# VHH binders against WHI2-like protein P4H10.16c: the designs that were tried, part 18

Target 1, 295 residues: WHI2-like protein P4H10.16c, of Schizosaccharomyces pombe (q9p7d3)
Amino acid sequence: MSVITQAQEIPTVAANPDFNYEGDPIIIQLCDRDTVFELSRDQLLGLPESILMCLFPRGLLLDYEIQECQLTQRPLIFQTADFDPSLLQYILNYFQMAENRTANDEIALSPPPPSFPGKCGIILLKEDIEFFILPPISPTTNIAIEVSPNDLLKLKQRVAQRLLQQKKIFDCLHLENSTSEGSAEKNLVRMLCYSGFHEDDEWKRRIQEPHRACITSVTLTNLDFSADQGPVSDPEYFPVYHKLLLFWQKPARKCWWDSSTSITYNGIEFATWVRRVWTLELAVLGANTYETAAV
Below, E stands for the ipSAE of ESMFold2; O stands for the ipSAE of OpenDDE; V2 stands for 0.75 times the mean of E and O plus 0.25 times the DockQ between their complexes.

## First folded at step 8 (VHH; framework vhh_7aqx_2)

Design r05 (from p02 with K31R R57Y; at its last look DockQ between E and O 0.35; V2 from the best seeds 0.00; counts 0 for: pae O 5.3 > 2)
Fold by OpenDDE, look of step 8:
Structure r05 (fold): chain B 295 residues (1-295), chain A 125 residues (1-125)
Amino acid sequence: as target 1 above (295 residues)
Amino acid sequence: QVQLQESGGGLVQAGGSLRLSCTTSGFTFSRYAFSWFRQAPGEEREFVGAISWSGGYTDYADSVKGRFTISRDNAKNTFYLQMNSLKTEDTAVYYCAARTYYVSGKTYPSEYDYWGQGTQVTVSS
């Protein structure tokens, strides 16, 4: 059972927090594959760290670029790494909506936890799937059955389609097989459900990566602790928000393998191995970056 | 309070031209990307076009490409839809919308929080 590990914070974006960018927001142009985004510096920096790491795996030095932009009066244009633009759009849109609602006090956290630094929290859950098809070994020859490249491609496509149809977030955790109420998987689901997810929630975005046997899925949700009404009598009751705050700009990752998927081709069963990587991160709206350093 | 107000709609003959304006207030104009949508009777609201923050990027629906042009005037807090070579199928209520980021390509109504009330455009044969 793979343990949720915190990913080391690689500062992906070096911005001087003391730079009072008083005035018009600096417009940043992002080129992601064939899609162009324009957003403000603040919007970019407000993205989850895990997403920034995907977009800029080598990091981004914004201060230098901003200075240059101010001198040249040219837009700042950045090329991102390979990231599905639809996912980025989903994320940007969600944050935009959240900001607007927060500004209107529509989604203010009530009651806010005493240690919560912002007006609104957003939880990011991301899944990265990589799957492998293993040809069976012929019992007669003791050699792997040869599959043509074309057929293999078809098989991969079939597996991809099957995975794309699996929309429920928590189905992959095989909760039905967990005999122990204290299993890591059950605890994870409980934590997420106490934070704003629902047991039957579906991936809001689930896409196949081009030219790879990979599926990427993302769901954002607003932080909601209304369900976290644990019995005060439970000595093990820790408010879930304390745990989640640990994931503020510090994404946690969980990796495991699943071999439950098989495909049949020409009457032959192929084993499929699926590697799943979950990334969990908390983003906070309205929090001054300076207050987060003190926690 | 955020406000968007369309103007310039009306009756025009096929082949004619019309210029719509969307005047905005209650937010920093330069920090928003803008879009035009339209809705014909009994139809869903559809994307017409969008313009980026900088004005450097514009996108249009295939049905209006080459005929419609979107522009913005930051000094007037107004952006425009120039419609040329109008067709009867362009008849609709036109809506302006605003959001805080730009993305190239087609966008959907659900991606916008701020809308105008709409202006009627009728193209007669």
Scores: ipSAE 0.746, ipTM 0.908, lowest interface PAE 0.5, mean pLDDT 86
Fold by ESMFold2, look of step 9:
Structure r05 (fold): chain B 295 residues (1-295), chain A 125 residues (1-125)
Amino acid sequence: as target 1 above (295 residues)
Amino acid sequence: QVQLQESGGGLVQAGGSLRLSCTTSGFTFSRYAFSWFRQAPGEEREFVGAISWSGGYTDYADSVKGRFTISRDNAKNTFYLQMNSLKTEDTAVYYCAARTYYVSGKTYPSEYDYWGQGTQVTVSS
């Protein structure tokens, strides 16, 4: 079974996007585990909402903190929640390279239509796996067998290795064997493939969390407008990018349990179960703020 | 319009010192993090060290720690690589690079938007 949800209405990082601070650029320092990042207000606010939720699950009143920093000369340093710094670096670099190319007007391959609210789109797809190893129940005692801490560690390492080897993004959806859920999942894959993904795509980043039975994967791709232009004369045509705009700053989540696999250790078969959470979000670069309504 | 230019390369004896400069134009120097990379013949570009946007953080490759020092001078739009106790293994073309954010630790050439043309450093035995 799967569950699809969308993010909260309240922005994780509270700020007025029209606000401009006088003077030198504001440097924000983030401490993410043992890694230090320095970035601007606009770079932080430009990250996908789903990523900001990972970094600041209790929220952040950014403009309040900046104003307090300016009044008190306190450092503008924030400790993030536990998020892998290599993933944050991948995401930040992707956005900054895209921003630079957009500013230089080098994005000419697939220009957006006039109804798109910005200069380009970036699709974020993220997978969070938590996996579990279930000791078998003894038929004589009706309780789970005991597993030593060292053996459990080895089992977890083997399960993690197997999951890391599953690099293809869409393989976990079991498209060939699906019934009703596979139909919805087939439509999701088709939408993404019209938008810039390919059926055989592999995760650009896939990492095992260092202290948990968890694997996190992230892929960013540019929204491709060329494959979904539609006939100009059809007023009922609905381009795929319109569907993706539903996720602009409002990430969608799908949560499900994958089919279990078995792993054998010392002649004992252990069931493994995988809980997956996918997060889909659209980011828009060069988005125009709408004009203030006239009175 | 953004420009980086290295200077200060040359020939030096092993054990000697050399100071490289990277002068910038066409952007606000204080808003950038900078790095030095080097490339020996037949090799890939190798991280040497980086200095943060604020100037408060520096990072160095293990091979140069304790021998090389990176600094920046915002008033002169210049950042520097002071190389001491030079070894023949340090012979390479040295490049300066800039990006609009900072992350601590080793960085890679694909993470940088702006590059200089390089300056040759040759360390003789």
Scores: ipSAE 0.617, ipTM 0.841, lowest interface PAE 1.0, mean pLDDT 81
ESMFold2, look of step 8: ipSAE 0.594; ipTM 0.832
ESMFold2 (binder alone), look of step 8: mean pLDDT 81; pTM 0.835
ESMFold2 (binder alone), look of step 9: mean pLDDT 80; pTM 0.829
OpenDDE, look of step 9: ipSAE 0.022; ipTM 0.351

Design r06 (from p02 with A33V K106Y S110L; at its last look DockQ between E and O 0.01; V2 from the best seeds 0.00; counts 0 for: pae O 8.0 > 2, placed apart)
Fold by ESMFold2, look of step 8:
Structure r06 (fold): chain B 295 residues (1-295), chain A 125 residues (1-125)
Amino acid sequence: as target 1 above (295 residues)
Amino acid sequence: QVQLQESGGGLVQAGGSLRLSCTTSGFTFSKYVFSWFRQAPGEEREFVGAISWSGGRTDYADSVKGRFTISRDNAKNTFYLQMNSLKTEDTAVYYCAARTYYVSGYTYPLEYDYWGQGTQVTVSS
């Protein structure tokens, strides 16, 4: 089971902040499965780095592609990696609504302090599950017991149903004070609960991938500055937004194998293994040019 | 403040045509994607169609494909719905809506943050 780590320091979508594209928005078409999204350059660059990694796992030289479009009339059309379009739509809608709040000059209940680099913070939590089913080895043939493709499908569906029912965001983190890993994760959850989460929160989107043994879950929430005070008795209190800024454009990830368990199908006991990637990232809206997410 | 205003609704006989307009103010028109929705009494708002920023992509609900055409005129900050071969089933309040990204296919009302007040279209047999 690994400790939470931060992602690479190189942006997935490369863009030069010195480039100025005046006029009508530069329109970028993303082909995500059967769904086409059209985004402006700024809208694409404003997505969380962890989402951009999902869309473009091999990177995207965005300003180079824009320059090539201007010189050669090459269309700005990109195929994304396999990412559920309903999740991308949820994310885009969330950022659109947050941008509207900022653009309409609405007064937040707990406005950001002056040292916060923007007008709004958005916290992304994401879980990626890949699960595996291991048939037992026959003692007679010393070969794994054969399972028909149809039975494998049914078994995968049973495992997926059990995993889908585990809807609480923080339950997959093993929060025990007696371990160093548990202590770090417990502190992380407490920080998030100061910031607008509740310990019993459920994933707002949790979906089984249609053709794979994978489950993806996403939740977005606004950074809540009203709880930006530590416990009264905590002499080491550190302002919550300062802690979250560590994850701005630098998603933190924890990758581990969850506890294996057995399920019985047609009288045969199968081991199941679950690989989880849990991701935390902060997005900042309304930052000036020098502090805007580069990609 | 962003404002959208529909116009051009009214009573028309089945088989007839009607053109709705959505006039916009308070934002840069070319930075938005526009859609038409409609709502019959007692029903949820239903997607009618959308047009991308460039006008190069359009999407329509299956129930209106081939009969309705969406267009936009960036110079006039106006977005149109041309409705031909109207049916009594097209009777509804029609709404224009705006957002900052385009998604192909059906979209839901919750995904739009700017709405007009609606205009009544009534198709008589």
Scores: ipSAE 0.061, ipTM 0.595, lowest interface PAE 6.5, mean pLDDT 79
Fold by OpenDDE, look of step 8:
Order: structure tokens, then sequence, then C-alpha cells
Structure r06 (fold): chain B 295 residues (1-295), chain A 125 residues (1-125)
């Protein structure tokens, strides 16, 4: 398994700090496949960096584009890269709800630590799966077993369905017993659980990408350290908290392979290899641009 | 105040079955893992099995896999250890323990914050 790697601090969507607009909120239209989303400038800038990277892989000079559109009286329409609209809708809705709660002081979460830079934290966890089917080699012919394109498609679909049924987030990590208490995987699970996840949590969205042997899953959760407020003797509490803050607008990624899945074709077992890429990011509501730069 | 209380221990013949209960109180949230440990005289306390608060995840020591089952009754705030096909080597004091969050491999007693008083299980030949 590969080590968690943190992405570099280059903003995907660049804003001009000197940008000053007086008037009604600037509304942006995002075209994602066949769906158009409307959101404010601030909402767009408030999205997780990892999501912005997906939407705008080439980057976006947002305020420049806004100014240009205003000068030319063109609508503020941006074309995104290919991203599942249902995922985007889920993310946007979640952030909107969180903002509403924050605004109304209805956040039923434990107070954040004093060093927390915002009023509300949201953890984003994303999984990207790519899977491969490997036909076995015939012992008789020493040649790979031939599978028709149609049958291969069916097999892929079957694998996809199996993966889609795997709803629990942490099941794929195949955590070992006490001999590996200090493993990276266990530490990751621990960190996430102390931060707001539960070990039995399920992916809130899990979809198969069109015409690809890929599955994308996303779950968002509110930052919650309430579990650590009791008489818990876990020396890793503070370190876990600080570690999580490192993921503020700096997504971390982990990649590994899973070979535990197999399928049968005409009585012959085929190996299935699953590549998993996890992306973890912390978003903070209520933090200003200056505070973001300081972290 | 957080409390754990074991019950159901006793004398049983080899090959028999016994069900232990752990009644929990004082827990304010559902992010706990509950575990069973056992300690025989002169031996170290050893992990038997664990269950998440929701009951969605379980883990067992190899020595009891296939014979022991941990379950939960949410309505009663009680966790159970169903012990089947008991062996003489299963004789021990059984303890219920709790800590925050389930991570597989929580086999070390020092990592647990809450303990019951224990219940004696004796398996006769």
Amino acid sequence: as target 1 above (295 residues)
Amino acid sequence: QVQLQESGGGLVQAGGSLRLSCTTSGFTFSKYVFSWFRQAPGEEREFVGAISWSGGRTDYADSVKGRFTISRDNAKNTFYLQMNSLKTEDTAVYYCAARTYYVSGYTYPLEYDYWGQGTQVTVSS
C-alpha cells in the first residue's frame, strides 16, 4: 500500500484578493455534462480543492473571467470537466446545509477546539476505483482464455455491481489484528473516526462511471470531536486533530490495490484487480482567505 | 457515570454452551467498541472478541472463531457473548471492556478505558 501523499498548495480556482464587487451576489452557472448548476462566487471558492481539481483540472482564473464577462455583458457560464452531476449536487447541497446551520447557530456539534480556524468543519472522503479483469492462462494451451467482447462487458458489469454493493467505507481496508496496531490504515481509520466518521459509515454516493470500469464514491461528514471529550485515554487525540488540520484545502491521497475479488466465467475463475484511490480533505466554513493562507 | 456489568457466568460441561451478558450504562454516544477479554489463573488477559456499538462490525480471536459470537441488543444496552462448543481451556474470568471507536486489532487491554468486574466461566471435562 502506498503512503498518503498530500497535494501541493496550488489553488485550482484562483481568486483576486483585490477583487471588489459591490452589489448583488455574483451568480455563476456551471455546466456539468447536461446539468447546469447555479452558485455564488463564494460558494464556488468554498468548495473542496479536490473537487475543484476535478471540475477545473486546468485551473480557473475566476475573478478575471467574471470581470471579462461583466465587461462584455456575457453570462457567467463555466464548462466543467466530466464529473457526475449527482455527486456535485450532493456536495453542493451538503455545503449549503452546513452554511445554513452555521448562520443560524444550529450546529449541534461539539464546540471546535480553540485553535480551529472556522465555525464548522466538513470532511470530504472520496474513493476512485478502477478495476481490471485478468483472464487466466490455460494450462493446456499456455494461452490466456479468450473472452468475447460482449462477455467481457458482462463480466465487468458484474464486478461493478459487486463493488457498488460494497457500501461500507472502511471494509475495503482489510484491517489486520493487533500485530499491526500502528499500521497506516489503522491510523487512518482512527483519525477519521475521531474526527466525525463512524466505523460503520457507508458511502453517501457511489456511482459507476459511464462506459468505464470505474466507480466513484463520495461521503461528507461534519467535523465532530465529541468522542474525545470524555474520559478517553488515547494519547493520539491531539496529534490526530492536528493531522486532520493539515488536510485543510490540501487534499491527501492514498492509493492501493485489492485482489480479493474474483469472478467465474464458464466455470473458470478470473482474477479481478481493484485499484483504489482515496482523497481526504478538510473544508472549513467561516474561515477567511487570510486564515486559509496561514495554515 | 460509565458502567459495565457482566453476568451469565458459571459452570458448564465441555461441549456445552453459555451466554454472557454485558450491561452498559452512562454512554452518551454510539461510537464505542465493546470487547470481551478473558483471563485464566496465572495467565495474561487475552482478547476474545469485539463488536462496534452498532453491531455492524465484529472481530474474534482465532481460538474462538466459529464457536463464539458477539451480539448486541440496542434496546437493552446490552452486549452478549454466546459461547458454544466450550472447551476446558475456555475456563477463565471473562471481562467486558469498552473504548471509543472500532479499529480492528484492539487486542491490548491497556487501550480500553472501561472495564467490568468480570464473571467466572468454568468448563469441566
Scores: ipSAE 0.010, ipTM 0.340, lowest interface PAE 8.0, mean pLDDT 83
ESMFold2 (binder alone), look of step 8: mean pLDDT 81; pTM 0.840

## First folded at step 9 (VHH; framework vhh_7aqx_2)

Design s01 (from p02 with R57Y; at its last look DockQ between E and O 0.17; V2 from the best seeds 0.00; counts 0 for: pae O 2.6 > 2, placed apart)
Fold by ESMFold2, look of step 9:
Structure s01 (fold): chain B 295 residues (1-295), chain A 125 residues (1-125)
Amino acid sequence: as target 1 above (295 residues)
Amino acid sequence: QVQLQESGGGLVQAGGSLRLSCTTSGFTFSKYAFSWFRQAPGEEREFVGAISWSGGYTDYADSVKGRFTISRDNAKNTFYLQMNSLKTEDTAVYYCAARTYYVSGKTYPSEYDYWGQGTQVTVSS
């Protein structure tokens, strides 16, 4: 399994920081399935890079589109790629509430240290599941057992329901079966738990995708600077947020297969296979614009 | 400083009409989407309807569709809820709310940045 490592990347939604808009505020309409969103340029650009990649996989030259809209007087409307609108609503609301708190200069109980490049950190963790049901081979015919379309649908619904009920974020990593203390999975969980996650946290949003054998989950949480105390006996210790800054605007992916489940239907046991993709990204609110542009 | 103030509440007979107003100050009105919520005694605050930032989209709870109309007047920094064919079930405290973005469909109180203090609407048999 692989994780796409950090690299300097071109932003999915390109915008000119020097561009000035005169007159009434610019309204952007996003059409995501049956749901319409209206938001500003800055609200769109403020979404995590990993989410912008989901919405606009071919990229978007936002300021060119705005200028064309103004010249032609046509509506500024974009059709997004297929992304669940309830998840987009959760993400957009989370960021807009956090922006409001930082704009009002509300100070958290654990304010960021001066070395942190902004006023607030938000950790995005996302899981994309694709699942498969494999019919067993009949010993008498030596071919896969035939399953009617209606029965296959019922099987998929049962598997999806079972996966949806697995709400605890970290259970899928099977940490109790790991023999290595320094495993990548254990280190990831340790880092997140020092950052404000809790070992038994549940996904804040977990949905079954329509028309596909897919489940998508998202959790956003505030970076908690007080939770990372580190061992006081280690003068070389740096707070864990230094590690999270590697993912600032540079999402990381972890991809793996999980085949530890099965399902019985009409007395026949079916193997189930799950492909999981985790995406981890740090968003920084109230960051210095020049530092962001230099990165 | 952002402020929202409801007005126009009161007592009305079933089948009657009321118009609620929400006057805003301390922000650029044209940059906000607005919603009406209501709360009956002992119940949670429920969605009534919303109007988009552009004014081009409106949303209504099923219980009020066809009877209630939301509109906005950016020149007066005010948005409205016209309530017609009122029923006793519409009795509640009505709240106006604002947020900096719009999403179509039903929304929840946790999604709104700013709230008014509420105005009582009572519909008598």
Scores: ipSAE 0.603, ipTM 0.829, lowest interface PAE 1.0, mean pLDDT 82
Fold by OpenDDE, look of step 9:
Order: structure tokens, then C-alpha cells, then sequence
Structure s01 (fold): chain B 295 residues (1-295), chain A 125 residues (1-125)
């Protein structure tokens, strides 16, 4: 009986065509895990560099054999990626919405970056968490307590659930404990808040990676410098937009460790170590590298 | 004003065929993915099938796969549901829906932006 491996038809997702497809007839079918996204080349390339790096860690090879779509008679390129489809959907929708607003001259978009007049700026903040559970050492044997693989899995699941419930973006920075107004973390928060974030903002998407003790979170916001109107008289005032411009198509990463999370299982307390990697990137809709050289 | 209007419904015998049309207005047709849903009496609204914005991709519920086909005509702002080999179980009100971005596998009605009023399809034994 030939196990007809019912090739689980990978669901194909069509991206919002509100992106200008007029100049790019090539359709990209992106098989992202179990979801297929249908994008134009321009839509794909319009994504933040940090996201593209996640989608295509080996680089985007668009030179693959273009197949003709039998239904549309349009050139079709197949690509694969390993990125959470819900995150990708969120990002794509956000960019599409931003593009639509820009096209319709809707005032709702934040003022363009000074270096990119007439363009819309979007800030991407991404967090990658990897967490580790450390078995305690038995006080009697001076040996780490043995935990079964199944129990360890349960513990990991519990930790993951706790982390998923932590929705506030800036809570992990423990700003309350920072006595120094000049701490790197405070400066980061300040920068982000001056750029369009709010101190109480939450992750718009936060997901656990499949079969991994990892959590990925993403939040997009429109660039808004309305809060950056510091007194011009402050000699220490450095316009935030100058800082953010450094992150245009050049994502910045920051890594730190957090040991504040503990879990109790069967009366035993386990320590958890959480590695957090933040990625910050500025995306400018409609901007290309040639425009940056002029500034 | 955005409008989606179904047509082509009616009474058909089992084994017969029917073609539904959904005519749209008030938005850029070429920028939307389209889906068909159906709701039988006393049942929840269920996904029937979808077509991507480009028309290059279609998806169908298992119950209708191989029998139903969705197509679109951008020039007419209309998309279609060709229903072949109809069964009594296919009796339902059929709804057309529009979405700016279609994700396969997530077929919750709440994810769609616009809906038609529905057209009755009755398959008699």
C-alpha cells in the first residue's frame, strides 16, 4: 500500500497587492514553514534588512529559474524560509498599510525623516529570547539534580508561557533599578520613546519558536519625532533622528542576560537564564541607498 | 461604497453544476484576495475556497477540492465559484468575501474586510 504521502498542500498566502506591482511582474512564492506567501519582488525587498536576514540567512538568490505561473502567465519564483508566518504577516500588513497611507497622502503617517522628505519611516524593534533552565545543586550530594527529559520539557514550557505573558517591551530593562539617568538602557528607552514608542508599549507579536526554547517578538511603529522637541538650549540635546538614521537598513543589535526568572517544579526551585537580543532598524518606505548619499 | 454581490445561486440536482459570481465595486479589485464561504442551516459558516490577488494561487476546503474551482476576472471586477458534481451536502448560503491579504490556512470570517449578502444554493437529491 503505497503510503500516498498526501503532500500537505502548503497553503499559499497572497500578499496585499497594494504594493506597486506595476514595475515588477515577477511573483515570489515564499514557502515560509507551512505557509506560502505570494509577494512581488518589490514587496519582498522592501522588508527590513533584519527580517530579510531572518528569512534568507544565506542570502536572497533571486536568480533562480523563473517558472511561468500557468494560471497567470507571470514569472514565478519559489523561495523557502524559516520564519514565523504570523510575524511575517504582521510585518507585511504593516508595511502595506503604511504604503497605502503614503500613497493616499493621508496625514496619518508620522512626519518623514528629515533626510527623506516625503517618505514614511517605520521603526522595527525585534526581540529574540533564548532561555536556559539550570537544575539546582543538591545540598546533600553536591550534584545537580537530575531532571528527566519530560520534566525538563515541562519546565521549559512553563518558562515559555511566563515569558509570553510578559508583553511590555521595556519591562525587561528594569529601569526602576537603574540609579543612573545616563544608563545605556535608559538612553535606549528615551531614544525609542522620542521616536514613536511609548513607555508602556507592548509587543505587538510575541511567539514561541517551534521546538525551541526561544521566543521572538516584534513591534513596528511609525517614526514620530513630535516628542523630540527638546529645548534647543540643552547642549546635550542630540536629535534622536540622527541616531535613528544610523539604523536605516543597518540594524543594530544589543544583547544582555537576565536571571530574574525562576521556576518551581515539584517543590524545587530552578534558576532560569534568559538571553535577550534586541534588533532595532529604521525602514524608510520608498527610499533607496542613493538618496542617503545625498544627505 | 464597497459592495460585494453574489449571483448565480439556485436549485440544482445532485451531480449538477452551478456557477456563482461575485461582483464587486468600491475598491481596487486587483489588490484583493477573494474567498467563498458557505453556511448551511444550523451550521457555522465554513470556508469553501480562496483565490490570491494575482490569481496564481487557489485554496479549497477538502470537502470541495476537485469539484469546485475559483477564478477571477479583473476586467469585470468579478470572481467566480464553479461548482461541479454538486452534492446535497453542498446546500447552503454561499458568501463571497474580500481580503487585502490572504493567508492560507487561516480562514476565519473575522479576517475578511468585506462580505456579500449571500446567495442560496440548494442541491436536491
Amino acid sequence: as target 1 above (295 residues)
Amino acid sequence: QVQLQESGGGLVQAGGSLRLSCTTSGFTFSKYAFSWFRQAPGEEREFVGAISWSGGYTDYADSVKGRFTISRDNAKNTFYLQMNSLKTEDTAVYYCAARTYYVSGKTYPSEYDYWGQGTQVTVSS
Scores: ipSAE 0.164, ipTM 0.579, lowest interface PAE 2.6, mean pLDDT 81
ESMFold2 (binder alone), look of step 9: mean pLDDT 80; pTM 0.828

Design s02 (from p02 with K31R; at its last look DockQ between E and O 0.56; V2 from the best seeds 0.00; counts 0 for: pae O 11.5 > 2)
Fold by OpenDDE, look of step 9:
Structure s02 (fold): chain B 295 residues (1-295), chain A 125 residues (1-125)
Amino acid sequence: as target 1 above (295 residues)
Amino acid sequence: QVQLQESGGGLVQAGGSLRLSCTTSGFTFSRYAFSWFRQAPGEEREFVGAISWSGGRTDYADSVKGRFTISRDNAKNTFYLQMNSLKTEDTAVYYCAARTYYVSGKTYPSEYDYWGQGTQVTVSS
C-alpha cells in the first residue's frame, strides 16, 4: 500500500548570495507518494500538461525560495505530489527515450510535426475510471439490500480486478454496436489510429488507485500521421494533424458512463456503473508556446 | 560519444574492501544520476545502488546496505562504489549506468540511458 510519505528534507543551507546560480539547472526533488524523483526543471516542465495537473493540482510554484545543496552547491526545490509513481516512471522513461533518440538522430524517430520541424511529437492518452457498485433492491421488501463495509470492499476489489484485466484501449467504446460510420466514437478511434495508435492497442499502464474505486491508465505513442494521406484534392479534407495540434498543451477530455459490468456475490447480482474520463494530449519535445505563435 | 568506463575491479579476500570507479565522458556529468549494477554468472543483472544528482540521496540493495557506499565527484566526472566487508556472494561483473533523472528505490536496467562495459570483482574465501 503506497502511503503518501513526505520525504525527509535533506539538510540544505540558505542560498549563498555570493554564489552565481546563473546557468545552473535547478534540481527538483519530487516526493511522489512513497517515491522520490529528482529531475531538472526542464524535465518536469516538459511533461504533458495533463500530467502536471495531476501532479500539481494547485499549480507548480517554482519561483519560491530556493535551497542550496551543501554537496554540489546547486539549487534544490522540494515538491510533493500524489500520483502513481509507476505511471510517472513510465512517462519519464518514455520522454527520456524520445529525447535520447532525438539527440542521437536515430532513424526510429517519428516524423516531426509539420509545425515543429526537428521536434518529436508524443501523444498521451489517459483514462480515469471511477466505478460504483449499486446494491439491488429486494423484491420482497422493496428496500436496497444492505451490504457490510467489508463485503462492499470485496466487491470493489473484484470489480477493480475485472477492470484491470480489460487492457484493450478501444474496447470500451463498443464500436461494434455503432450503426453510424460517423459516430463520435468512431471518429475518435480513427483520429487516434491515424496518429499512431492501433485498433487493438492495449494500455501500457493500468493501475488501481490506492484506497479508491478508481483506475488510472496511460499510454504514450509517438506521433505518426503518415497514414493520414487524404486526397490533397479534397478541399474539405481536414488533416488529422491539425486536429491533434488543438491538443498541444491543451488536453481534451471526454466522459462516458457505462453499466456493462456486473458482479455476483453470494448469489446476488450487483450492478456496476463505470465513469470513464479520457484525456488526450499532444506533447512536442523541445517546443514552447513561442514556437507555436510562429506557425 | 558517450562513454562510461569502470575501473578498480579485481581479486579480493572475503572481508576485504574494494573501490570501483566509473569515469564518464560525452555528456554533462552533473545532469545525470548514476547507478551500479552487478551480474553474477548465470544470474540476472541486479541493482546494487544509486546516487542522485546532488549526491544527497542514495539507495542500496538490501544485500549491500551498510557495506557499500556510492559517491560522486563532479569535478572528475567520476562516481564510485566503495565496497567494504566483501563476501563471496558479491562476486560479479559490476556495471555503472547513467540516466537523466533519479528515482528512489530499486531500478531496472531498462530505465538507464548509458552503460559501462563492466569490471570483474572476485571475492575469494
Scores: ipSAE 0.000, ipTM 0.238, lowest interface PAE 11.5, mean pLDDT 80
Fold by ESMFold2, look of step 9:
Structure s02 (fold): chain B 295 residues (1-295), chain A 125 residues (1-125)
Amino acid sequence: as target 1 above (295 residues)
Amino acid sequence: QVQLQESGGGLVQAGGSLRLSCTTSGFTFSRYAFSWFRQAPGEEREFVGAISWSGGRTDYADSVKGRFTISRDNAKNTFYLQMNSLKTEDTAVYYCAARTYYVSGKTYPSEYDYWGQGTQVTVSS
């Protein structure tokens, strides 16, 4: 898989570690569609960068806003961009449970090696689908046939349902059709299987966006250090988590068009095209944010 | 150790009122959102209502809306459920629960870190 990264010089949510906030914890309210979230500064800053980009595509000067709130006593409330609240809740709950496990010193199933910069790794996979339905060209007029708005809606519903039923995370990569042993897609899946994924894993959350031809899918998984088979399975000789650290707070994404297919409605064959964006990011809990790595 | 403890349960006649308390210790009360859940015999725990971390928002299940009121008192580390116009259907073990964030609307037991041991509420006909 050819990874396309969106490098940013400044994090999406800007924070200054030199600021000291006295008193009770600062409550941040996020309005995400009709859903209200309340969370702390640390909870907001701890979200994956790829999620913060979805919530605040224009950025957020968080510590500036907090200081203004403290001076003026105005509420600390932000409207997010259009991101499904059930996905945000899934992510927050996952991180809350992981933080609770770490704080209680519970024995992890696969404890991190000493060179890992934190106590727990969490892998985020995200898929964004946009699909398009193309009416066939009339052989007489050489113009696309007209489709009623009601028929177009029914076509969109059928395509969305088919895509929602394709629940396996890796099926869209078409690994069985690769002509290259070293294809980027095969290397990506191999790296993830060394990290705790299974080839048949399904999306844990897969949501059609309301009133749009879009589907968003998210899976969070704990980084499993015991899944790395090392030299016996891979000519690379250092653990895979070193490669995953490249994505720590630096999400990688790939965008491509899936193979076109056809769908028949009322005896007419319609072409469908699917645009996919995959995102990979690593979160690290219990890390020292001022350190790059232990030597 | 983090602890939540319900109190105020008991036997009450239909149409009556009861006030439940959830007293907390071992964590910073002002950093938590709280919910009440209930479980009737042979059923799964169901959402009753929640109060936000800030105290400015409350959520209720449709079955209790208008009859139950949730409040919190940060000075006493205590969170309350005032139950009015009780029905026999409200008979259950009531649990208080806490989590470190708030989301508006109905929530589920798997989303909560800390639980009380429960208090029995029995509403007689």
Scores: ipSAE 0.580, ipTM 0.834, lowest interface PAE 1.2, mean pLDDT 80
ESMFold2 (binder alone), look of step 9: mean pLDDT 82; pTM 0.836

